VH-VL binders against q12zb3. Designs and how they scored, part 1

All scores and structures are predictions.

Target 1, 155 residues: q12zb3
Amino acid sequence: MLITSSRKPSANTRTMCKYLASFFNCKYMTRGKMGLIDIVSLCENGLLMVVGDYHGSPGSIMFYDSHGVELLSIHLSVFYPDGYKYTPLKALEPSINGDGELFNLLSYYLDIPEGECYYDSKCLIASDDHLEFVYLDNMLFRLNIKNYRKMVMSE
Below, numbering starts at 1 at the first letter of every chain, in headers, positions and changes, except where a header shows other numbers; antibody chains are not in Kabat numbers.
ipSAE, averaged over its two directions, is called F for ESMFold2-Fast, E for ESMFold2 and O for OpenDDE. V2 adds 0.75 times the mean of E and O to 0.25 times the DockQ between the complexes of E and O.
[cut] stands for letters that were removed.

## First folded at step 1 (VH-VL; framework fv_murlentamab)

Design mA05
Fold by ESMFold2-Fast, scan of step 1:
Structure mA05 (fold): chain C 155 residues (1-155), chain A 120 residues (1-120), chain B 106 residues (1-106)
Amino acid sequence: as target 1 above (155 residues)
Amino acid sequence: QVRLVQSGAEVKKPGASVKVSCKASGYTFTDYAIHWVRQAPGQRLEWMGWINAGSGDTKYSQKFQGRVTITRDTSASTAYMELSSLRSEDTAVYYCARDSYEYGWYFDLWGQGTLVTVSS
Amino acid sequence: DIQMTQSPSTLSASVGDRVTITCRASSSVSYIAWYQQKPGKAPKLLTYDASSLESGVPSRFSGSGSGTEFTLTISSLQPDDFATYYCQQYDSYPLTFGGGTKVEIK
């Protein structure tokens, strides 16, 4: 998986890309002026995550396959807990826990194991309403889900 | 395959309202904002406002405050622009345009335009 | 509001000519796009971020400038290039366009 932002990302959106990359043990590539096809060509495992900016904050997460086809789009807002600050995370293998359709889609596309959250883990708690990123029993941040769309066959 | 297709030309009387549609296809509609830009005959392009297709949040130009309403229907992948209290000066081609790179505020995809004529 | 002024309003040129059109912002901006519009058609994006060429646009088009002065250059004018060109700032709301420069056959 490769993570990048939409073009002209705010500082908050860049920070979120770094945090997500640290959480998933993958690479954040600065978008700059690269188009989708340019950035997709840098993607080794066929999954590209694009974090979209909305008026200075992350507003979306979009997943693309190795051909630049949209697989899943999530519209969201970020809840920043008190003391929110980017810090690099240990390279622990992330797991996912939760329920609902979005949980199933993320488990499948991210290719991370399902597992319980422990005091020494990286755990994504997913539901159709929110995504909570938990590290060593502390919530790093929460993404509140406004809407999402999975890939639909177009005529 | 990525397209914005607008509704057909309209003729309206002063004081009426007009509602122009813009149907998106070939991309995920809710990932982008749709802007509305008009051009009166022989005049410059004039930005009216935009809508975040996903959230429904809007922003309008001060010139059109109180007269323009931009909406969208996510199930139909369609954006709408309604302009009320029409005057002859509102005669123009109205374009919908897709915001580049999710809120880039320049336009990489345009509808074909809808001519709105306001005359008695 | 940021006012965008283009000059000249009209220019006459021949195929093969180097054409330069200018766009002045009433205050400093970092984000400018250029569009080409032919009669009866929607505008077409040429450049963005002042100097970035949109994919699929011929390399004879280039944008340059910073602050309040921006230019669009066509290095060797082709028959397909006779059109009206508009600059647009997207630094702040409301988004504003220049008055246009019409490139006509000499």
Scores: ipSAE 0.000, ipTM 0.485, lowest interface PAE 14.0, mean pLDDT 86

Design mA22
Fold by ESMFold2-Fast, scan of step 1:
Structure mA22 (fold): chain C 155 residues (1-155), chain A 120 residues (1-120), chain B 106 residues (1-106)
Amino acid sequence: as target 1 above (155 residues)
Amino acid sequence: QVRLVQSGAEVKKPGASVKVSCKASGYTFTDYAIHWVRQAPGQRLEWMGWINAGSGDTKYSQKFQGRVTITRDTSASTAYMELSSLRSEDTAVYYCARDFEYSDYGFDYWGQGTLVTVSS
Amino acid sequence: DIQMTQSPSTLSASVGDRVTITCRASSSVSYIAWYQQKPGKAPKLLTYDASSLESGVPSRFSGSGSGTEFTLTISSLQPDDFATYYCQQYDSYPLTFGGGTKVEIK
């Protein structure tokens, strides 16, 4: 997986991209002036995550396949716990836990193992209402889900 | 650890072409972009273009479009910049530079530079 | 094209001085890098994203600013700091550099 932002992202959105790359042990590519096809060509493993900016904060996360086809689009807002501080993350293998449709979609696309969240783990807890990023038993931040759209399959 | 090593100085006649190489080591070549920047004696730095080392996609400054060609060889971890139809005002030191934070357009590592002199 | 204007073009200073170099963009930009260049050498990255210090660069260097006005500050000039400094915007194609500020010994 490769992570990038929408073009001309705010500092807050760039920081979120760097944090997500650290969390998933993957690369953050700065967007610059590259179009979607330019960025997609850099995705050796085939999945692209684009973090969108909304009025100076992260407002969306979109997933694309290796051909630039949109797989999942999530509209969200970020919640930082009181006393939040950017924390260096260990290169622990991330896992995912949770339930619901969004959990199933993320488990499928992110290709990370499903597992329990322990005191010494790096864990994404997913539901249809929020995504909690947990590191060593502490919530780093939460993405509150406003709505999401999955790829439409016709019959 | 990261190194960009460029080919040696060149002297060319007006109308000729020059091809400068930039050999990368100490990192995964295909994960980064390589930019080309020149500096004429006593003048400012001037961006020429870049190449995505993985895909081979290029972008050129319009000033050089039609005269510059940037390529790479993934097996040799080497980028190339060829400038054609040389004029005396193309006399400059030519640098290759790696992007930082993957594809951000600030340059974290630079080659040592290649002096290209164009004279009759 | 975005024009980058640096001032002053030349600055005379003594070791221990606080040095401030200004860079003005012809239109608002969000992404500025600063480089140091010594005679006969390639440029060296000092700061990026306006205010982020590159790894291994001494803490006496700092970048600040937003919109069209940016500065590079050296809080206590050292002998190793006599060089030419360039700003660069990487907000819009073509990427453009300032004209340079030469910091020379008084």
Scores: ipSAE 0.008, ipTM 0.508, lowest interface PAE 11.4, mean pLDDT 85

